# Ledger of designs, part 16: VHH binders against q8wuj3r1227to1361

Target 1, 135 residues: q8wuj3r1227to1361
Amino acid sequence: NDFAYIEVDGKKYPSSEDGIQVVVIDGNQGRVVSHTSFRNSILQGIPWQLFNYVATIPDNSIVLMASKGRYVSRGPWTRVLEKLGADRGLKLKEQMAFVGFKGSFRPIWVTLDTEDHKAKIFQVVPIPVVKKKKL
Key: E = the ipSAE of ESMFold2; O = the ipSAE of OpenDDE; V2 = 0.75 times the mean of E and O plus 0.25 times the DockQ between their complexes.

## First folded at step 12 (VHH; framework vhh_6qgx_2)

Design u2 (at its last look DockQ between E and O 0.09; V2 from the best seeds 0.00; counts 0 for: pae E 15.6 > 2, placed apart)
Fold by OpenDDE, look of step 12:
Structure u2 (fold): chain B 135 residues (1-135), chain A 120 residues (1-120)
Amino acid sequence: as target 1 above (135 residues)
Amino acid sequence: QVQLVESGGGLVQAGGSLRLSCAASGFTFSSYAMAWFRRAPGKEREFVAAISGSGDSTFYTDSVKGRFTISRDHAKNTVSLQMNSLRPEDTAVYYCAAEPSGLDWEYDYWGQGTRVTVSA
């Protein structure tokens, strides 16, 4: 059983079940607005539940994801990640950590880490999230 | 030999309905998610709807939500797309596709397509 967690401003959001853990942060206030997990057994096949969930996330939200366990569906998740700012053509491995953004633009700090054994992201995201303009 | 054969396309007036069908053979039907795509004139192929291998989950592109319904019949190895409230912008060649459940988001098999024309 792999260890995975998401920590926001010193607060940990653990999941007891293998699958994908998601934490949603309001991009204006920097508050955690939701915490959800998707079990591996439910994630078999096309990740409809995740697709539907992501669709309900309000714009201007920072979306954090972390995988737990080794039996998470890989390929189909890329579409969801792309919607949250990940590069196209990515191939997921056994472990994943993701900092994404739901909105009308892609912030430069959107980051995906994929590893077979360990994925980790440590990141500071400025709040409020704003679209950068040319200087 | 894998085969996907679409049917049910045709000419219909705006506001009308069509039911597309795709007959699948040559692979384990229940092991594949099935989907419909479409290609409008001068546009790239786009996703329309998908249904999981078991049939318990469906997904739709936003523009067809509430109007289109995807279903599958395991006994007949068919996938259907009920299209209601059709619009001119729904005009396209519609393709049936099969994707192995739990694998990469790539469709292994494609039909030849069936043409849907919606007149104003």
Scores: ipSAE 0.016, ipTM 0.335, lowest interface PAE 7.4, mean pLDDT 84
Fold by ESMFold2, look of step 12:
Structure u2 (fold): chain B 135 residues (1-135), chain A 120 residues (1-120)
Amino acid sequence: as target 1 above (135 residues)
Amino acid sequence: QVQLVESGGGLVQAGGSLRLSCAASGFTFSSYAMAWFRRAPGKEREFVAAISGSGDSTFYTDSVKGRFTISRDHAKNTVSLQMNSLRPEDTAVYYCAAEPSGLDWEYDYWGQGTRVTVSA
């Protein structure tokens, strides 16, 4: 499809090119600190740019991703999702939306929605992001 | 003037090995990611392998994983592609490419290519 965006607290972050859109939110304050796109030529041609970008994201960050159009849904770049809390061995379909976390633990709200027609996540994330213990 | 010059292509029997080399000049070699792409007859150029500016990270397309190894030599300003267990489907013109660390989405510099032919 031609319409894709990430919305954080009412502000929309649109994407103009097919590929993956990334928004990084500070987990302590809940402010958006980065918005970056990775078009298909990068995902397939230079996937390490995405790996390096994710490696530089500060710990305790919420990381949102959404596909636009016919994104490259296979290849080594998809391993960044596992680094951000997605289950190992996931399979992406034609559309994806992801709410992940960069840090030493995996919050329960980390989620991936992937489907051939539409992918959409609506999520309320607790701020500040902290590790919770079981009773 | 940036220049990328590939070498090492040729004709090889299936199951054999070749080592491609790309000599780089005209830019700060350690600041650029280097990659190999290939174009088979009648197809679009496709990604093969990439290596970060530091050499610490490498990436491969699925069809070559475990068979090809990318490396770089900062003293000689070269990037190499060791191709083992070659198959007829690896037949293509192989291109060296360079990209700065920015997120500008495409490789800035390309070589003219070196031909690899793999016979059954």
Scores: ipSAE 0.000, ipTM 0.139, lowest interface PAE 15.6, mean pLDDT 74
ESMFold2 (binder alone), look of step 12: mean pLDDT 83; pTM 0.839

Design u3 (at its last look DockQ between E and O 0.15; V2 from the best seeds 0.00; counts 0 for: DG spot H101, pae E 13.5 > 2, placed apart)
Fold by OpenDDE, look of step 12:
Structure u3 (fold): chain B 135 residues (1-135), chain A 120 residues (1-120)
Amino acid sequence: as target 1 above (135 residues)
Amino acid sequence: QVQLVESGGGLVQAGGSLRLSCAASGFTFSSYAMAWFRRAPGKEREFVAAISWSGDSTFYTDSVKGRFTISRDHAKNTVSLQMNSLRPEDTAVYYCAASPDGLDWEYDYWGQGTRVTVSA
């Protein structure tokens, strides 16, 4: 039984239910500031709920997402992910792992993995998150 | 057969008000988010406002915030757009749309539109 989970610096944030998990990390200090989940049972409203939740996330935050279960992922999902640095025109599948950033720029390490059976991201993010100046 | 029929458009002076209505039929209205879009002459269609399936959440494009209000009536299968303090730049054909998810992305159903003209 494949479970979706998020792990930050050795600490796991599992979900016991199908749904979307979100972990927010402060981009300056690198500490987890919030953790929430949206149950699959309320799938119809999840995109809107997620949208509202993301709006409350402070700037300069690393946003981690993992999904478990089957989702109809259209419009609002992609919009939310784009706000967090995902590429435009992405197509969501059955499973999702996402490392995003809420801020005034798009870091190069922003990554989305979408798979029908398994999505996984292993990534090291430098802290503090800073905009690199092109020389 | 799915139908979205807009009404309420017309000519109005700047600063005036209009109320658009969209009557929906042929699909499970309560399962869909509803939205209004508009297309001004020579411009691309743009998102105006959306309301969630439950009616608990609304979204607006920045230019209409505080002036426009979207609402829905589940009993009548209608979605409305109250437009106050209208401006010439609000002149457009306004379209009603339905989406299983909402916001301004993919919509399954579209109306034919109703024309709104705001004179200076």
Scores: ipSAE 0.015, ipTM 0.321, lowest interface PAE 7.8, mean pLDDT 85
Fold by ESMFold2, look of step 12:
Structure u3 (fold): chain B 135 residues (1-135), chain A 120 residues (1-120)
Amino acid sequence: as target 1 above (135 residues)
Amino acid sequence: QVQLVESGGGLVQAGGSLRLSCAASGFTFSSYAMAWFRRAPGKEREFVAAISWSGDSTFYTDSVKGRFTISRDHAKNTVSLQMNSLRPEDTAVYYCAASPDGLDWEYDYWGQGTRVTVSA
């Protein structure tokens, strides 16, 4: 299992190293604004590079993540998923795919798929991303 | 009351140097990681540099590596950013921020900012 990618509106973003890949989409216009990867050496120990990258993501951004190969599925870096809307206390398995959001609310489409053999999410996200209040 | 107060901004010619300082009060400084962010005119705030609570680990955005150095002084409760070889694109308001312990990424406290202008 050494092939992984994220696809946004027909464009694929592949990854060449074991770890995780991240694609950031502007929630107002729906444009991809960033694609980067974090290899396992970054995810181990003190993952300042990932923490600082996520801290600089603009509010109102859609954040896509996908695992590649045997990624580091435990440790402090996984708290990033909670900050982007994942449920606290969820244990990651050998594969992971995630659709999250950087902002002041948690959209209903935030989702995490994690399993031992494959993880896949197909999602349509409404643009612009707005907070909806219950009545 | 928690305060982060930046100083050291100003006007400097390209190729010059400035040293920014951030004085911290109202919290246990030695328990927080410290960072600098900047906002250029018309742009979103961006990360510049961070230093762990112990000072053992530092991280820099790619555009400033080799030119900027972050440091901290526990006796004075300050964090500093030495900026060398300044370029016009470094022009921004620079903000100091603090995060609990060196393993967290949420920055709890922010300063008001100090303006740096780099002329060609």
Scores: ipSAE 0.000, ipTM 0.136, lowest interface PAE 13.5, mean pLDDT 74
ESMFold2 (binder alone), look of step 12: mean pLDDT 84; pTM 0.858

Design u4 (at its last look DockQ between E and O 0.06; V2 from the best seeds 0.00; counts 0 for: pae E 15.1 > 2, placed apart)
Fold by ESMFold2, look of step 12:
Structure u4 (fold): chain B 135 residues (1-135), chain A 120 residues (1-120)
Amino acid sequence: as target 1 above (135 residues)
Amino acid sequence: QVQLVESGGGLVQAGGSLRLSCAASGFTFSSYAMAWFRRAPGKEREFVAAISGSGGYTWYTDSVKGRFTISRDHAKNTVSLQMNSLRPEDTAVYYCAAEPSGLDWEYDYWGQGTRVTVSA
């Protein structure tokens, strides 16, 4: 149950250390662009490695995040979730999984699951990601 | 019209202190996160410090942590950067920036900058 991974179209992306893992998918073609992890020592204080990584994510990207082990669930790093579409003021529990988006709009499929024992999301995302007017 | 006006830059000896101030107008100040960025000659602009709209969260780049303090005054619509123990490497033009969503490295509004020069 401490085993954590992100799966995209059948391919698993495991995490090697406690903290968070991030997978970025190009929203136009659905290709995985990068897989990066951020250990707890990076998440404490001001985690500029994470901030810089998120800043360099291309617009129109799907961003997947998952916790591994006992991650740092508080602190300034958690504000990147709001930038990627999470609700403001949300408090993280002991585990989290997140499907977010880097861009100028918030898709309806943006989802955060955070629980004390486990967190998981299964999500189908339409490709290409486009802005829709809600009817 | 949104305006961000920096002040407090100047020439200072290494080990000295400066306090930068940014006066904000044309928007609801408490709704915006505020930040300081800097650009040294020949370098790209880099993040220095940020403070949330409410003032409850602050962020600092590693090289300034423990030396710089960001703060905001909601009554005067200002954000300040107290810079202590200045080093020649802190020499740069410092920019004030504002953005409404918390962390978003494409800040919506920018000031014109104030120059800080730290002499050895």
Scores: ipSAE 0.000, ipTM 0.130, lowest interface PAE 15.1, mean pLDDT 74
Fold by OpenDDE, look of step 12:
Structure u4 (fold): chain B 135 residues (1-135), chain A 120 residues (1-120)
Amino acid sequence: as target 1 above (135 residues)
Amino acid sequence: QVQLVESGGGLVQAGGSLRLSCAASGFTFSSYAMAWFRRAPGKEREFVAAISGSGGYTWYTDSVKGRFTISRDHAKNTVSLQMNSLRPEDTAVYYCAAEPSGLDWEYDYWGQGTRVTVSA
């Protein structure tokens, strides 16, 4: 049984059984500033809890999420992820991997992977995170 | 028969207040999250605010934060939207909606709407 996990620069962060893990990275320095998890046992409240948590995340933060819950979610999840740069109209499936950004713009590297079996993202994010100007 | 009936809309000057109410019937009220949406002229329907079944959690679109408050009364099977510091851009038809869970955000039931007009 595969569990959801997040690894940053070779460091694997603790994962719980079924739920969502969140890791927050400072977009200027590239260091992990916080991490948390929401357990599946309180699934019905997770979107709201996540929303509140995300609201406390400083701007210019890279937000990593990985989830496994054997559930399908939309609604509040979608809205939270949209705040972090996810495309509108997304549908969360059983598995999710997400690289988002909290800030005043949407970096091109924001990525969401939703799979029924396994979602995975391997990505290099440039630090510091800056808004690219089109020349 | 399921019914959602909105009330409280009207004409108000900018900076004024309105309180919208939605009376729900025909389903187990406490089992549903309730929400308010609005549709401005020429625009798509947009989310305004939501409250969980228990009332323990609320969510607001950014543009109304600090101005609007959603609440529910389980005894009366009503959901309300207190709208303060109204702006012309708040002008819209406001709709009440009900969803069975706080997860899928698929609303099973909709009201017919109540019109709110905010004049400059």
Scores: ipSAE 0.014, ipTM 0.322, lowest interface PAE 8.2, mean pLDDT 84
ESMFold2 (binder alone), look of step 12: mean pLDDT 84; pTM 0.850

Design u5 (at its last look DockQ between E and O 0.31; V2 from the best seeds 0.00; counts 0 for: pae E 14.9 > 2, framework grips)
Fold by OpenDDE, look of step 13:
Structure u5 (fold): chain B 135 residues (1-135), chain A 120 residues (1-120)
Amino acid sequence: as target 1 above (135 residues)
Amino acid sequence: QVQLVESGGGLVQAGGSLRLSCAASGFTFSSYAMAWFRRAPGKEREFVASISTSGDSTYYTDSVKGRFTISRDHAKNTVSLQMNSLRPEDTAVYYCAAGPTGLDWEYDYWGQGTRVTVSA
């Protein structure tokens, strides 16, 4: 059974490898432009792999992440979550689900769920992504 | 002075192979992860492959997995990219980079690049 996955507009993006799944969506058109996974061993030992990947993601991209496996690795790689709009000083547990944004602003719908055993996010993101002010 | 000098680029037919090499000098080679990036015409620079300081770990972008192999030679201070089964979409300027040791977002050093052209 695959207990961790990302689904975009009815299309499922599973991963068989423990670590972090990433799906990138164009914020203007709403189309998935790329997806990949980073193993826990990579996140722990060579986080620049994730940094490199995220650095090349075009601005105005929605970035979805979900952890796979029993434990999500902790380490410097979590910096990428902040880069993508997560709150600073976030406390990761064993599982995480994340809806982030690569761009010059932080949309109000950016959200991170962290749990010891499971994390889930169901979210509608408006396309095109535009800067919104929280009232 | 830090230098990264790429070589091995050229014109090749689809399905062919090339081996890129990058000669590093002016810094402690063994302390840096090495990587290859590429920039295709009209596109942004993209990550291709990386190798850890020790050489024990490698990582590839999805589109080159199974076709490209990154390696390094500590004795010669070089990093190489063996490119097999080349495709027209692999056409790009390929750049060698010396990467961060941990927390850095960007690579510290970059080469001038070598051009790879894959014809149909």
Scores: ipSAE 0.030, ipTM 0.413, lowest interface PAE 3.9, mean pLDDT 86
Fold by ESMFold2, look of step 12:
Structure u5 (fold): chain B 135 residues (1-135), chain A 120 residues (1-120)
Amino acid sequence: as target 1 above (135 residues)
Amino acid sequence: QVQLVESGGGLVQAGGSLRLSCAASGFTFSSYAMAWFRRAPGKEREFVASISTSGDSTYYTDSVKGRFTISRDHAKNTVSLQMNSLRPEDTAVYYCAAGPTGLDWEYDYWGQGTRVTVSA
């Protein structure tokens, strides 16, 4: 019964497999434009599917991420978080939630929460509201 | 000068097949992972399939899994996409892309695209 999901303006985006969940929101209109999950086998090694997905996200997009279960918390894929505005050098713990941004600047609301038991962000950004829970 | 040149696009009926090819030149082909992307009318470019530098690992977006097959030929410097059981929603301009091995998150080189139209 455990739910890991991302919620945007009341709509939940659940995940059914261990790994990470990604939701992309257009930063100008505040509408969700994609929802994708990346299971652990994709996150191991050099995950070209994830890298390509992030590379094709339009500029000025809000990017939400949440872990599900025992996700791959190390490896080259984690550099995606830094590209989307996370602080350099942070280490992921057993759970994570992230509000990031694809674009040429780093908004003040970019936030990463990572802990062993739960990770949760409730964030109001200028356009959309984001709610996330792992457990 | 780097070139990625796609070919094999065209008009096909639903349920039919096409094989796309991408000829690569101007870079060390065996050092790059290769991918196919597509852009449907009115939509953003999306990932379709990728293949590792060695050709041993392939990845597919869910909507094409089981229908499309990516392959590469190091002797000919080509990457191919065999598209079977085509559907109208597969209609798009298909792009070939090359990305280096390592921590690079973006593909370095892109082709100009080949148009695929699938009629009902």
Scores: ipSAE 0.006, ipTM 0.174, lowest interface PAE 10.6, mean pLDDT 76
ESMFold2 (binder alone), look of step 12: mean pLDDT 85; pTM 0.865
OpenDDE, look of step 12: ipSAE 0.018; ipTM 0.351
ESMFold2, look of step 13: ipSAE 0.000; ipTM 0.123
ESMFold2 (binder alone), look of step 13: mean pLDDT 85; pTM 0.861

Design u6 (at its last look DockQ between E and O 0.06; V2 from the best seeds 0.00; counts 0 for: pae E 12.4 > 2, framework grips, grease 25.5 > 24.2, placed apart)
Fold by OpenDDE, look of step 12:
Structure u6 (fold): chain B 135 residues (1-135), chain A 120 residues (1-120)
Amino acid sequence: as target 1 above (135 residues)
Amino acid sequence: QVQLVESGGGLVQAGGSLRLSCAASGFTFSSYAMAWFRRAPGKEREFVAAISWSGGYTFYTDSVKGRFTISRDHAKNTVSLQMNSLRPEDTAVYYCAAEPEGIDWEYDYWGQGTRVTVSA
């Protein structure tokens, strides 16, 4: 099954294009601020488009990603995901679901699911996103 | 036999510069992206910089942006890291790595590293 979508608070953000879908949520107010997709056809090498896009995302943003169909998991994918809070040394597979955060810290709710056939994340993220202080 | 041999490390004062070089052999150099990693004492190995197979694209970890420059020479099968404005926190063993642009993101080959020490 190559179907993939992102849903935020009951609203779906589907893409008809095979590749990577990205939804950006403001971490302070919890509203969706952007939605884009990167086509598989342009993911043959280093995914510089995604890298550059992520660089433009404002800090304190929740970043959602989902794969659709087969894509080349090469290039700075890992680095991009790491920047968004993913664990180092991850290996990308054909399917991916990702909840990341762009900011000065790594929230504990950041999570990545990589599967060959199906990846899924159901996540509740507290808004506003704040760095937990040591008690 | 695949080999990546780093050189250029040494002791330098803060604010100084070093140029690291990595000589590659035993594989099709032009088919691989090249990268530099580093491991500081007591820390895990971390990404520093990478350059695409053609040399047309580069990217860096945030802490070295504007200070470090990665380049490659296809004629000599080398990758270099120009390190300017060095800081004590840049102290580490620096490793050269080669990565094919295939399906799975993985570095196939690693050098043994060259030590960089930046004194305050």
Scores: ipSAE 0.017, ipTM 0.298, lowest interface PAE 7.4, mean pLDDT 84
Fold by ESMFold2, look of step 12:
Structure u6 (fold): chain B 135 residues (1-135), chain A 120 residues (1-120)
Amino acid sequence: as target 1 above (135 residues)
Amino acid sequence: QVQLVESGGGLVQAGGSLRLSCAASGFTFSSYAMAWFRRAPGKEREFVAAISWSGGYTFYTDSVKGRFTISRDHAKNTVSLQMNSLRPEDTAVYYCAAEPEGIDWEYDYWGQGTRVTVSA
């Protein structure tokens, strides 16, 4: 049993299945524009669904990811983290949380936390525009 | 000579259904993953659905899950897309594509497309 969610400006986005969840935030307005989950069968099999999803994320987007349960922590899918600003060569452990960015630069707030028992990030993210809009 | 030929497009009212078909020739169909992409007016081509070379795994973009079903028939060398509960936002030219191995965003072969128009 574990507890996994992503929270943006007070709104929680819980995971429904073991695997990873992804929330995309528009960096201009600060609004959540996408929430989806990728269960383990997707991560192990043909991961094109995840690669295509990440490739279609608009530039200047904040990308949040979190694991639920026993997720697939190895395989070609993990390379999307590098495309979103994670350092190369990191090994994922049994839990992960990630704050990334899709764009032409790597912000200093890009953060990956991966641990055996609990992975958690609390982050206030400065976006390229002046304000975030609520909900 | 490789060919992918789509058919089954047309005009349909919102809430209706269409079944797209793609006939494949000129390559070993059972060795390729098959996919459907679409291009809406003024937009870039986007992924819709895919099916593994064996037919054992299917994948869908979130906006079509529960409404669209991809399938393949090795005896007829066809891949199909059953589209139910159609919405005006599904209006696009739909393309069939083939790729020999599954994690590359480069598909080797593409059809010419079939137009789907969904009226509000």
Scores: ipSAE 0.000, ipTM 0.109, lowest interface PAE 12.4, mean pLDDT 75
ESMFold2 (binder alone), look of step 12: mean pLDDT 83; pTM 0.844

## First folded at step 13 (VHH)

Design u7 (framework vhh_6qgx_2; at its last look DockQ between E and O 0.13; V2 from the best seeds 0.00; counts 0 for: DP in h3, pae E 14.0 > 2, placed apart)
Fold by ESMFold2, look of step 13:
Structure u7 (fold): chain B 135 residues (1-135), chain A 120 residues (1-120)
Amino acid sequence: as target 1 above (135 residues)
Amino acid sequence: QVQLVESGGGLVQAGGSLRLSCAASGFTFSSYAMAWFRRAPGKEREFVASISTSGDSTYYTDSVKGRFTISRDHAKNTVSLQMNSLRPEDTAVYYCAADPTGYDWEYDYWGQGTRVTVSA
């Protein structure tokens, strides 16, 4: 249904199929550069399409993900979240929303929300994305 | 040179067992996720099993769960696949693969394969 979407600066990216949506934002300019969906059948097996897609995401990119439907929490695809900044060994519930980053460092705003019924994140990300370390 | 050398294939009756081994050289073994893939005649390669760098996490395709076990031995630089309760549909060339990212993500290094035939 219409409760599975990603919104960036007022523009909505809905999903028509069960699975996950991915939206990629350029971390230098803050512009959406890609919107892609992966259906559950791809996620339940070995998700080479998803792996290849993430490999081609430019460095310094903000990566947004949102689930639709049930059973998205299963399979090796969840390792993508770890590459994009989620903690290793993460256990997903039935729904998830994720704000991640493709790059050489892990910004503080990387966030995962996962629940059985509804997952939602609202986040303001500073642009351009830069590496900062507390001394 | 990076090399992966599989062994342990052969002919076995349905219901039997085989243990495949993959000897790794030319890279830091403990930094790589390892996997087994297989290719049946006339079909595409398919994932069978993978194991994390530490060995703590394993993953299996549905058709082999409960029958196959992947393991790794850091002292010997080997990864093994114990295949029990073999079925004719398990007949394939089995390939060892290594993922230099360590995340079970992209498998850049591949062995030559070892042939497994399961007869009725």
Scores: ipSAE 0.000, ipTM 0.136, lowest interface PAE 14.0, mean pLDDT 75
Fold by OpenDDE, look of step 13:
Structure u7 (fold): chain B 135 residues (1-135), chain A 120 residues (1-120)
Amino acid sequence: as target 1 above (135 residues)
Amino acid sequence: QVQLVESGGGLVQAGGSLRLSCAASGFTFSSYAMAWFRRAPGKEREFVASISTSGDSTYYTDSVKGRFTISRDHAKNTVSLQMNSLRPEDTAVYYCAADPTGYDWEYDYWGQGTRVTVSA
C-alpha cells in the first residue's frame, strides 16, 4: 500500500521514502523545476522545513504532492495545502494526492484527493497558467 | 508562565560526550513536538534534532546523524539530547524549542540556551 508516484508528461518521479513527495512545475513553461520528499518524521516534528521549501517555490508554480505510506494527517504542515489552494478545513485521511498552485490566485483546477488507502489524480493543466474570470 | 530550561552544557574534548536536558513547564508538553537548535559563533541558528509529540518519530540534521540522539520523557516534561563523538564544529549554544502540532509553523517557545564547547 506504499505504492505512490508522480508522473509529469510521461516522466515518473518516484520516491523511496514514506511521507509527502513534492514536484514543482513552472506554470509558464511547464517544466519541472524541482522535486523533493518530506518524510513523516519531518512532517511530524519539523514543519519549518516544509514551510521554508514552499516559501522558496516561485510564484506561478504548479505544485504536485503525493503521499507514500501512511502520512501524518495532523500538524502544522497541512497549512501548506491551504497556501497552495486547497480548501480550508480539509480533512485528511491516510493517503493524499494534490495538485496545487503557488500564486496570487486559485486556479479552478486545484484539486485534492484524500483516501484511507489510495489517492489518485489524473489531470491536464493548461500552460501557461493564467487567471480566469469566474463565470 | 511558560519555561524551557536547558542544562548539561559545558566544556568537553573532541570525541567526548554530553547530555543536554530541557525542562518544560507552563504549557501542555504532550501537545508539542520538541526540538534542539544550536547557534555557533558567527553563524545563524540551525536545526539539530526534533522529536514528535508521541516520541515515536525523530529527525536529525545530517551532520549529527549517528552521533546525537533526541528523546523525551512525558512524565518529567523533559527533552534530552545525547551528544556523542563530539566535534569542534559542534561548539554552539544549544536551544530547546517547543513546536505546536496545531496550526502554527513556528516554534512557540524557546529556552535560554546552554553552551557547549568542544575543544580540539
Scores: ipSAE 0.019, ipTM 0.312, lowest interface PAE 6.2, mean pLDDT 85
ESMFold2 (binder alone), look of step 13: mean pLDDT 83; pTM 0.840

